# Ledger of designs, part 24: VHH binders against Profilin-1 (pfn-1)

Target 1, 132 residues: Profilin-1 (pfn-1), of Caenorhabditis elegans (q9xw16)
Amino acid sequence: MSGWNAYIDTMTAAAPSIKRCAIVGAADGSVWARTEADNVFKASEEELKTFVALFNDVTQVPAKGADIEGVHYVVPRTEESLIFGKKENTGFFAVKTKSAVLIAVYEGPNEVAAQVRKAVESMQTYLNNAGY

## First folded at step 18 (VHH)

Design ui11 (from ug7 with Y112H)
Fold by ESMFold2, fold request of step 22:
Structure ui11 (fold): chain B 132 residues (1-132), chain A 123 residues (1-123)
Amino acid sequence: as target 1 above (132 residues)
Amino acid sequence: QVQLVESGGGMVQPGGSLRLSCAASGFTFSSYAMSWVRRAPGKGPEWVSYISGSGKSTHYADSVKGRFTISRDNAKNTLYLQMNSLKPEDTALYYCAVGGPQPPPLKGETQHWGQGTQVTVSS
């Protein structure tokens, strides 16, 4: 049904520390694909609309932090198309493409963060090269 | 199992109207954005229109703006496309899909389509 589900599966396979994952529309935060069942990604459309708007000026995000799934994260680092959030032993990476935002929420020590970032950026690059 | 069943197609003269329906089951319909996609004879799939899960955001391909209206009824798990002022260029097999414009397939992956509903616009 959704060709976006294959992207979810690829990211979670590449970085097993990813606990929940979603692909949402960059303009409206609406869900295109997400992890389901026991690992449901449970952010509301309203929360996700606020979240994707952070990419309009990533320089403001470290001062504010970010909310996903009702959880507030400190944001130690941003780049033009990437937001990294941390809370205790959990974190997220979010990357923006032309039309979508890819979000991966992970658990584990800081050593796994690099693999999570690589997984989402790999899909970001593939989508950007295809005009998505 | 996710199921999307399209209906409402048919033959119509240029300038006519049709309303397409997409009945959804096997997933939480209201949680997801939806799109209409069409496949003209001899062409690959092309995106037509999009609606957010809540229905608050809609978008259209330039070729259909002002003529087509996407809508959804989340209580009935149904997506709609009202097609007015139809042109011969609109002749295609129409499908609904979950999410925004469908991405390129990953290596080894195949795109899965339902039956679709045929729209034929001719004099």
Scores: ipSAE 0.790, ipTM 0.890, lowest interface PAE 0.7, mean pLDDT 91
Fold by OpenDDE, fold request of step 19:
Structure ui11 (fold): chain B 132 residues (1-132), chain A 123 residues (1-123)
Amino acid sequence: as target 1 above (132 residues)
Amino acid sequence: QVQLVESGGGMVQPGGSLRLSCAASGFTFSSYAMSWVRRAPGKGPEWVSYISGSGKSTHYADSVKGRFTISRDNAKNTLYLQMNSLKPEDTALYYCAVGGPQPPPLKGETQHWGQGTQVTVSS
């Protein structure tokens, strides 16, 4: 479909718990690539615009949480380029690169979170090193 | 299957204008940002511009800012690039692509651009 789909596939394959992924523009939340078919990433452009804007001041995010695909997640803490959320046995990790935000939505016990984080951060590092 | 077909290229003199089109099919066009990318002779691909799925947000490379305008018609599944004040350095094969600035290909992966449309700016 596009050059970005390979990145989606790589993230999705990195952990069985990862169910949906998206790569969106850091500036506007526009969808560059996403999981499709049975695992379609469903966030709207407007929602994603709001989401990526959270990275402008991550310190405020834990107080209000974050919404992905119409689901509200509790955000325990944030880092400068990392926002992650939890809801029951689901969660997400979102990392910001120079030009994009990578989002992985996962399902499973808390123990799987570390693997999901590693997956998105690995991609983050790769893309940053490539200038993206 | 995803298909992208670029058109509208041609030969123009410096200062001239062209309007490129990209016909997209095989995916939900309006759900994705779209980009224009170009490849000049002897150079690697250069990202030119991208537009959000809704068309509400546009972005341009510094090299084309103020001269090029990206737009889209989601009803027609078509992406456009209005190129004004063309310069010789704009000479390239122009591609449309899904998403924003196009990433490096991963090992074993191929690009998913169309055949491209040639733009030649020469006096």
Scores: ipSAE 0.929, ipTM 0.955, lowest interface PAE 0.4, mean pLDDT 95
Fold by ESMFold2, fold request of step 19:
Structure ui11 (fold): chain B 132 residues (1-132), chain A 123 residues (1-123)
Amino acid sequence: as target 1 above (132 residues)
Amino acid sequence: QVQLVESGGGMVQPGGSLRLSCAASGFTFSSYAMSWVRRAPGKGPEWVSYISGSGKSTHYADSVKGRFTISRDNAKNTLYLQMNSLKPEDTALYYCAVGGPQPPPLKGETQHWGQGTQVTVSS
């Protein structure tokens, strides 16, 4: 489909607790790639536009929370290019590069969160090193 | 199976216009951003433009802003590129692709390009 599908596959293989993920344009939240078939990432373009705009000032995100796939997450912490969200036994990590935002939604206890973060950050680093 | 078929290229004079088409099948076209990429003689691929799945958001390389217009018809699963005020430096093989600008390939990955459609701008 696109060269972005390989990034989706690499993240889901590296962290099996990832249930759905997507790669979206940092400027507009448009979907460049996502999990499909039995694990479709079902966020609207409008929701994703609002979501990527959170990276314009990550310091305000913990007070607001974040919405993905119609689910509201508390955001315990952020870094300049990373947002972590939690809701019960689910969560997400989202990382921003110059061109894209990579989003991984996982299920499981917090013990698996480090695995998910590592998976998305390794792709972020690869893209950053290539100027993306 | 995803399939993208480009058409509408040709030979034109400087200042002329062409409209490229990309027929898409094998995926939910309206759910994905789509892009145009070109490869000039002796050069690697250059991203030209992308449009969001809904068509509401468009983005252009600086070299084509104000001259090219990307659009899509989601009912026909077709992507378009209207190229106006064509210049010799626009001469290239044009391809469509799913998503925004193509990422760097991961280790062991190969990029696949379709046939493309040739645009030649000369007297």
Scores: ipSAE 0.807, ipTM 0.896, lowest interface PAE 0.7, mean pLDDT 91
Fold by OpenDDE, fold request of step 22:
Structure ui11 (fold): chain B 132 residues (1-132), chain A 123 residues (1-123)
Amino acid sequence: as target 1 above (132 residues)
Amino acid sequence: QVQLVESGGGMVQPGGSLRLSCAASGFTFSSYAMSWVRRAPGKGPEWVSYISGSGKSTHYADSVKGRFTISRDNAKNTLYLQMNSLKPEDTALYYCAVGGPQPPPLKGETQHWGQGTQVTVSS
């Protein structure tokens, strides 16, 4: 497999608790790659457009939360290029690169979150260094 | 398996026009953004343009902005590139690809685009 799908496979391999994953355009929320088959990432283009726009002012996100795939997540805090949320035994990490947003949705106890974050941030660093 | 077949290339004089097509299969076409990329002789691949899955959002490299128009027909699983005011520097092999600007291949991976379609602009 080649293209953006290889990056999806790399992230999911690095963190087995990731259930669904997507790479989308930072400018418009368009889907570039996503998990498929039994774990299809199902966020709509309109929802993703709204989501990626959150990075324009991350300071307001904790007050209102974030929606992915029709699910509302509580956002405890944000960083300049990082938004993460929690809902019961699930959560997500989203990081922004120069041109893309990487989104990983995971299931499990809070202990698995660290591995998911590491996988997504590692890919963020790789892509930024490559100019993407 | 993803299949992409480019067509519509040819030889034209400076100032001429061409319309490229890309026939896609093996995936849910309308769910993904699509890109055009090109490779000129002696140069690496250059991203040209991409369009969102719905077609509502388009983006262009500065080198082609105002001259090229990307579009898609999701009912036909086809991507298009209208190329106007062509210049000699537009001479390249043109490919279509899934997603936005194409990332570098990861170690051990190969770049799998279609055969491409040749565009030659010369007097």
Scores: ipSAE 0.929, ipTM 0.958, lowest interface PAE 0.4, mean pLDDT 95
Fold by ESMFold2, look of step 18:
Structure ui11 (fold): chain B 132 residues (1-132), chain A 123 residues (1-123)
Amino acid sequence: as target 1 above (132 residues)
Amino acid sequence: QVQLVESGGGMVQPGGSLRLSCAASGFTFSSYAMSWVRRAPGKGPEWVSYISGSGKSTHYADSVKGRFTISRDNAKNTLYLQMNSLKPEDTALYYCAVGGPQPPPLKGETQHWGQGTQVTVSS
């Protein structure tokens, strides 16, 4: 597989509450790596293209929410390179680097959300430092 | 087991053309972006181009833009690179890879490359 799979594996190992995960191109939402098998990340290319475009103006995202895998999430807050979505006992964190967007979908209470955020931001920092 | 097999390389004169192929197996090919990457003699890998899973979105390094065309046939699990107006600086071993531009390796990770296909451009 791709060298991006190691990033998927690292994030899911660091935060076991992550159920599905993907790394997609920031320009077009194309899938570079994702969780597979029993936990396939199932988002269409068209949906992912719309999703990554949210980073063009994150300030408008809380009013609109976000869709991943056909599921609509409320977005309570954003940062310049981070979108956090919630729905019931599930949520996602997505972070943008120069070339990619890292997406982690998790289950669990707010206490696990910090671990998920830390896992994706760790990879974001590593990629940013390398110019990716 | 993921398998990528490159072919179609050869020796051509400057200005010539070649078409590279990459046969893919062991994964859902149409779900993933695919890249071409090259390694010139004595140099590290250089990303050349990538194409989205559907084939609707393509991207190129500045050095090949306008001369190379990436494409895919999802029914045949095959990735292609049409190379026109070849220059001596395009001489390299060409590989295909899953995803966009390959990331830096994580500590302790070993990157694995196939055999690649050699492109040599000289008079």
Scores: ipSAE 0.805, ipTM 0.897, lowest interface PAE 0.8, mean pLDDT 91

Design ui16 (from ug23 with Y112H)
Fold by ESMFold2, last read:
Structure ui16 (fold): chain B 132 residues (1-132), chain A 123 residues (1-123)
Amino acid sequence: as target 1 above (132 residues)
Amino acid sequence: QVQLVESGGGMVQPGGSLRLSCAASGFTFSSYAMSWVRRAPGKGPEWVSYISGSGKSTHYADSVKGRFTISRDNAKNTLYLQMNSLKPEDTALYYCAVGGPQPPPLKGEMQHWGQGTQVTVSS
């Protein structure tokens, strides 16, 4: 299998509140790895292409919000390579590396969100240090 | 159980052509980007080409641009690599892989590749 699946597994193990997770190409939104079976990450390539393009100017994202899996999230704030979205008791963290975007969708309170962010940023850092 | 089976390799003269196939099973092939990767003698894996799940986006390593064409047939769950104007430096064991360029292995992880298909370009 793809070595990208190991990154999915590592993130979901580090933050069990992650319900669905994907790694997609930063240029085209195409899926490189995702959660499957009962937890299929169900975003179209077209939606993901629009989503990853948000990283071209993260400063405009809070005004627009973001769509993943047909769900619209408000985006309270962003950082240079991170987008945080919320909808009720669910949310997502997405981080961009040189070649990929890592997306984790979670459910739970604020303490859970911190664990999800840490899990995703740890993989982002590892990939960035390797030139990915 | 994900399976990827490469075929179509062989021996060819410089300037010749080959067409590689990768038969995929055990997953929803059309949902995933795919890549070709090669390992030349004495070298580690080298990413060669990429195609998105829909087939709308393709990318190539500089060393093969203009000579190789990646394609896919989602109805047949098959990935292809048309290799033209082959050079001795294209000699390698070719593999297909799911996703973009393969990432560094995580600590303690062992990379596992299929059998691949051998391409040998010599006079």
Scores: ipSAE 0.759, ipTM 0.881, lowest interface PAE 0.9, mean pLDDT 90
Fold by ESMFold2, look of step 18:
Structure ui16 (fold): chain B 132 residues (1-132), chain A 123 residues (1-123)
Amino acid sequence: as target 1 above (132 residues)
Amino acid sequence: QVQLVESGGGMVQPGGSLRLSCAASGFTFSSYAMSWVRRAPGKGPEWVSYISGSGKSTHYADSVKGRFTISRDNAKNTLYLQMNSLKPEDTALYYCAVGGPQPPPLKGEMQHWGQGTQVTVSS
């Protein structure tokens, strides 16, 4: 598909609890790469544009939560370039780089969340170091 | 299998125009952002332009702003680059790619480009 597909594959391999993920443009929420086939990451460009705009002021996100794939998540915490969302036995981590937002949706108890976070932050760091 | 086939290149005089096309197949074209990339003689790849999946958002490298226009026809699975006011420094092999500007390669990754289409701007 694209050179961005390798980032999708690396994240899903590093954290098997990731069920779906995507890499989208930070400016417009347009999809650059995503999981496909049996586990398609399904979110409209409009929803993703709203989602990536949350990074413009992450301090407001815990009060209102976040929507991905039509699912509403409670956001217990954010950091300058990271949003963590939770709903029941599922959650997501999203991280922003200079030009992109990496989104991983996972299933499992809180114990697997650290593995998911590490997987997305590893790719975030690699991209940031390269100016992306 | 994803396939991208570029066409529309040729030889033109400075100040001339060309329209490049990229025929896409093997994926849901309308769901993905697309980019144009070029490789000039003796240079590495240079990102040229970007368009979102819906076509609502576009971006350009400073070197081509105001002269090039990216567009797409999602019904025909085709990406376009209208190139006006061409300069000798626009001479390059042009490729289309899925997504935003191509990221740095990961260990063990192979980058595969399409055929490309040659644009030559010369007197």
Scores: ipSAE 0.775, ipTM 0.886, lowest interface PAE 0.8, mean pLDDT 91
Fold by OpenDDE, fold request of step 19:
Structure ui16 (fold): chain B 132 residues (1-132), chain A 123 residues (1-123)
Amino acid sequence: as target 1 above (132 residues)
Amino acid sequence: QVQLVESGGGMVQPGGSLRLSCAASGFTFSSYAMSWVRRAPGKGPEWVSYISGSGKSTHYADSVKGRFTISRDNAKNTLYLQMNSLKPEDTALYYCAVGGPQPPPLKGEMQHWGQGTQVTVSS
């Protein structure tokens, strides 16, 4: 569908615990690519607009949490370009590049989180080096 | 399968105008941002503009700001690019693409652009 789909496929292949994944515009939350079919990423543009704006001040996010796909997550950790959310046996990693936000929603025990984080951060590094 | 068909190109004099169209099918059009990209002779692809799925947010390359306007009709699954005050340096093959600014290709990646529509600006 899109040149960005290859990036989605790369992240999901690197971390099998990722259930849904999206690449969105950092400026407006617009969807550039996402998992589809049985694993469709369902966040609305309005929700994503709000979500990407969290990166303007990540220090406030742990106190209020974050919403993705109509699900509210607690946020145990933030960094300048990273938001980590958790809910029961699920969670997400969102990382910001120069132009995009990569979002990976995963399911599994806490042990799988490290692999998911590595997958999205590797892609973040790649895209940043490429100027994206 | 995803299909993108560009049209509306042509030859115009400097200062002229053109309106490009892109007919999209094979995916949920309104769910995705759409971009215009162009390839001038002897140059690599250049991102021109993108618009969010809803059409509420638009973005432009500095080279076309104030001259080009991107829009979409989700009911018709169509993307548009109004090009005013055209310059010779706007001469290129224009493509529409799914998503925002187009990323570098990965190994084995297939290009999903259409055949493009030729825009030629010349005196």
Scores: ipSAE 0.925, ipTM 0.953, lowest interface PAE 0.4, mean pLDDT 95
Fold by OpenDDE, fold request of step 19:
Structure ui16 (fold): chain B 132 residues (1-132), chain A 123 residues (1-123)
Amino acid sequence: as target 1 above (132 residues)
Amino acid sequence: QVQLVESGGGMVQPGGSLRLSCAASGFTFSSYAMSWVRRAPGKGPEWVSYISGSGKSTHYADSVKGRFTISRDNAKNTLYLQMNSLKPEDTALYYCAVGGPQPPPLKGEMQHWGQGTQVTVSS
């Protein structure tokens, strides 16, 4: 469908626990690519605009949490370009590149989180090195 | 399957104007940002502009800012690029693509652009 879909496929292949995934514009939350069909990433443009804006001040995010696809996640901590959240046996990792935000929503025990994080951070590094 | 068909190109003199169109099908058009990219002779692809799914946000490369305007009609599944004050440096094959600035192709991957529409700016 899109050149960006290959990046979605790469992340989901690297971490099978990822249920839904999206690549969005860091500036506006616009959707560049997302999982589709039975695993469609359902966040609206408005929600994503709010979400990507969290990266403007990540230090405030743990206090208020983050919403993805209408689901509220607890955010234990943040890093400069990383926001992650948890809710029961689900969670998300969101990483910011130069121009994009990669969002991966996963399901499974806490042990799978490390693999999901590695997948999105690897892609983050790749894209940053490529200037994206 | 995703289908993108560009049109509206042509030959114009410097300072002239053109309006490109991209007819999209095979996906939920309004759910995705759309981009214009161009390939000039002897150069690699250059991102030109992208617009959010709703059309509320637009972004431009510095080289075209103030001269080009991207827009979309989601009811018609069509992307537009109004090009004013054209320069010889704008000469290129113009493509539309799904998403924002187009990423490097991964190993073994093909680009998902249309056939392109030729824009030639020459006196």
Scores: ipSAE 0.926, ipTM 0.954, lowest interface PAE 0.4, mean pLDDT 95
Fold by OpenDDE, last read:
Structure ui16 (fold): chain B 132 residues (1-132), chain A 123 residues (1-123)
Amino acid sequence: as target 1 above (132 residues)
Amino acid sequence: QVQLVESGGGMVQPGGSLRLSCAASGFTFSSYAMSWVRRAPGKGPEWVSYISGSGKSTHYADSVKGRFTISRDNAKNTLYLQMNSLKPEDTALYYCAVGGPQPPPLKGEMQHWGQGTQVTVSS
């Protein structure tokens, strides 16, 4: 599909518990790459526009949670460039780079969350160092 | 299989105009942002512009802002780039690509661009 698909593949390979993954524009929530086939990332452009805007003030996100693919997640806390949420045995990690937001939705016991976080943060660091 | 076919390039004098097209197939076109990227001789790829899947959001590199206009027709699976006030510095092979600004290639990975269309601006 695109050069960005390699980044999707890298994240999903690093954390097998990731079910769906997307790379979107930080400015507008436009989809640059996503998992496809049986694991299609299904968030709409409008939903993603709203989601990426959460990074404008992450301090407010824990109070209201976050929605991805029509699912509402509880957000325990946030960091400047990190939003993560939980719902039952699922969750997500979203990190912001200079130009993009990386979103990984995972399923599994709480223990798998650490690996997912590491995967997306590693990619975040890589992209930031590359100027993206 | 993703296919991208660029067209519309040519040779023009400074101040001239061209309109590039990119015919896309093999994926849900409207679901993805699309970019134009160019590569001048002896230089690395330069991101030019991208447009969201719906077409509601557009972005431009500073070097082309105010002169180039990106658009798309999702019914025709086609991406466009209207280039006005062309300059010699705009001379390059122009590619369309899926997504926003194109990232560095990872080890063993290939860029999914078309064959490109040549734009030459010369007196």
Scores: ipSAE 0.924, ipTM 0.954, lowest interface PAE 0.4, mean pLDDT 95
Fold by ESMFold2, last read:
Structure ui16 (fold): chain B 132 residues (1-132), chain A 123 residues (1-123)
Amino acid sequence: as target 1 above (132 residues)
Amino acid sequence: QVQLVESGGGMVQPGGSLRLSCAASGFTFSSYAMSWVRRAPGKGPEWVSYISGSGKSTHYADSVKGRFTISRDNAKNTLYLQMNSLKPEDTALYYCAVGGPQPPPLKGEMQHWGQGTQVTVSS
């Protein structure tokens, strides 16, 4: 039905510390695919629209932080197409492609954050190379 | 299980109109963006139109702008495509899909399409 589900599955398999994951439209924050069932990614379209707009000027995000699923994260670092958020023993990586934003929420110490970042960036690269 | 069932296709003359429907079940329809995709004979899938989960954001391929209108009724779990001023180039099998423009398949991934609904525009 949706080829975007395969991207969700690939990211969660590559980084088991990912607890919830979503792919949303870069323009409107609308959900294209997400983790479901006991691990539903629970962000409103309004919150996600605000979130994806952060990529319009990532340099302002560390001062403001970011909200996902009603949780406020400190943003220690950003890059042109990447936002990293942290809250206690949880965090997220979000990456932007031409058409979409990929969001992975994970649990664990900072040592596992690298595998989460790699998982989302590999999908970002694949999509960018295909013009998405 | 997730099901998407397309209907409303048919044969029409150039300049005619058709309204396609997509009945959705097995998932929370209102939570997801939806697209229409078409496959003309001898060609790969072409994204046609997109609507956000709330219905507040829409987008169209250049080839159909001003002629097609996407809409949804979240209370009825149904997606629609109103197709006006139809041209022979619109002849295709039309499918609905969850999310934005469908991405390239991942290595080793199988892509599956439903039955779709045939639109044929011919004199």
Scores: ipSAE 0.767, ipTM 0.885, lowest interface PAE 0.9, mean pLDDT 91
Fold by ESMFold2, fold request of step 19:
Structure ui16 (fold): chain B 132 residues (1-132), chain A 123 residues (1-123)
Amino acid sequence: as target 1 above (132 residues)
Amino acid sequence: QVQLVESGGGMVQPGGSLRLSCAASGFTFSSYAMSWVRRAPGKGPEWVSYISGSGKSTHYADSVKGRFTISRDNAKNTLYLQMNSLKPEDTALYYCAVGGPQPPPLKGEMQHWGQGTQVTVSS
């Protein structure tokens, strides 16, 4: 179907706490790949367009928070190409590459967050090295 | 199972036009960006264009900008590529794919392409 599906599978295998995951176009938030079936990543194109635009100025995101799948997350921290969102025992990491944004939504205590971050950052690095 | 079936190829002279179609089934077509990708003789795949799920956002490779127009009809689960001002360099097997520009394969992964539709531009 999509060569991006292998990237979804690799991230979810590397961090089993990831419950839903998507790869979207950095320019427009269009969905290139996502988890399906029992764990469908459900976000509208309009919501994703707003979400990827947060990377235009990550310093303002902690004050605003972020919405994904109709859920509002508090954003405790950002880095130039990374946004971390949190809501109760769930959270997300999103990383930006040259052409895409990788989004992973997870469940679990704080120690699983590091594993999720490493999973998305390893794919970010691979894609950036390839010019994507 | 996801199925993508390309059609509309053929032989055309330089400067001519063709319209390609891609019939999609087995997934929620309107939820996904769709791409056209081509493979010229002796070459690897080259991304041509993609369109967002809603159809509101389009993107083109520099080599086809101004000549090709991507579109979709979500009611008919069909993706289109209108190709105008065709050049011999456009000769290739054209495929549709789900998502934006296809990424490099991960280690050990093999890219699988369907039959595609042949476009041949010659006089």
Scores: ipSAE 0.775, ipTM 0.883, lowest interface PAE 0.9, mean pLDDT 90

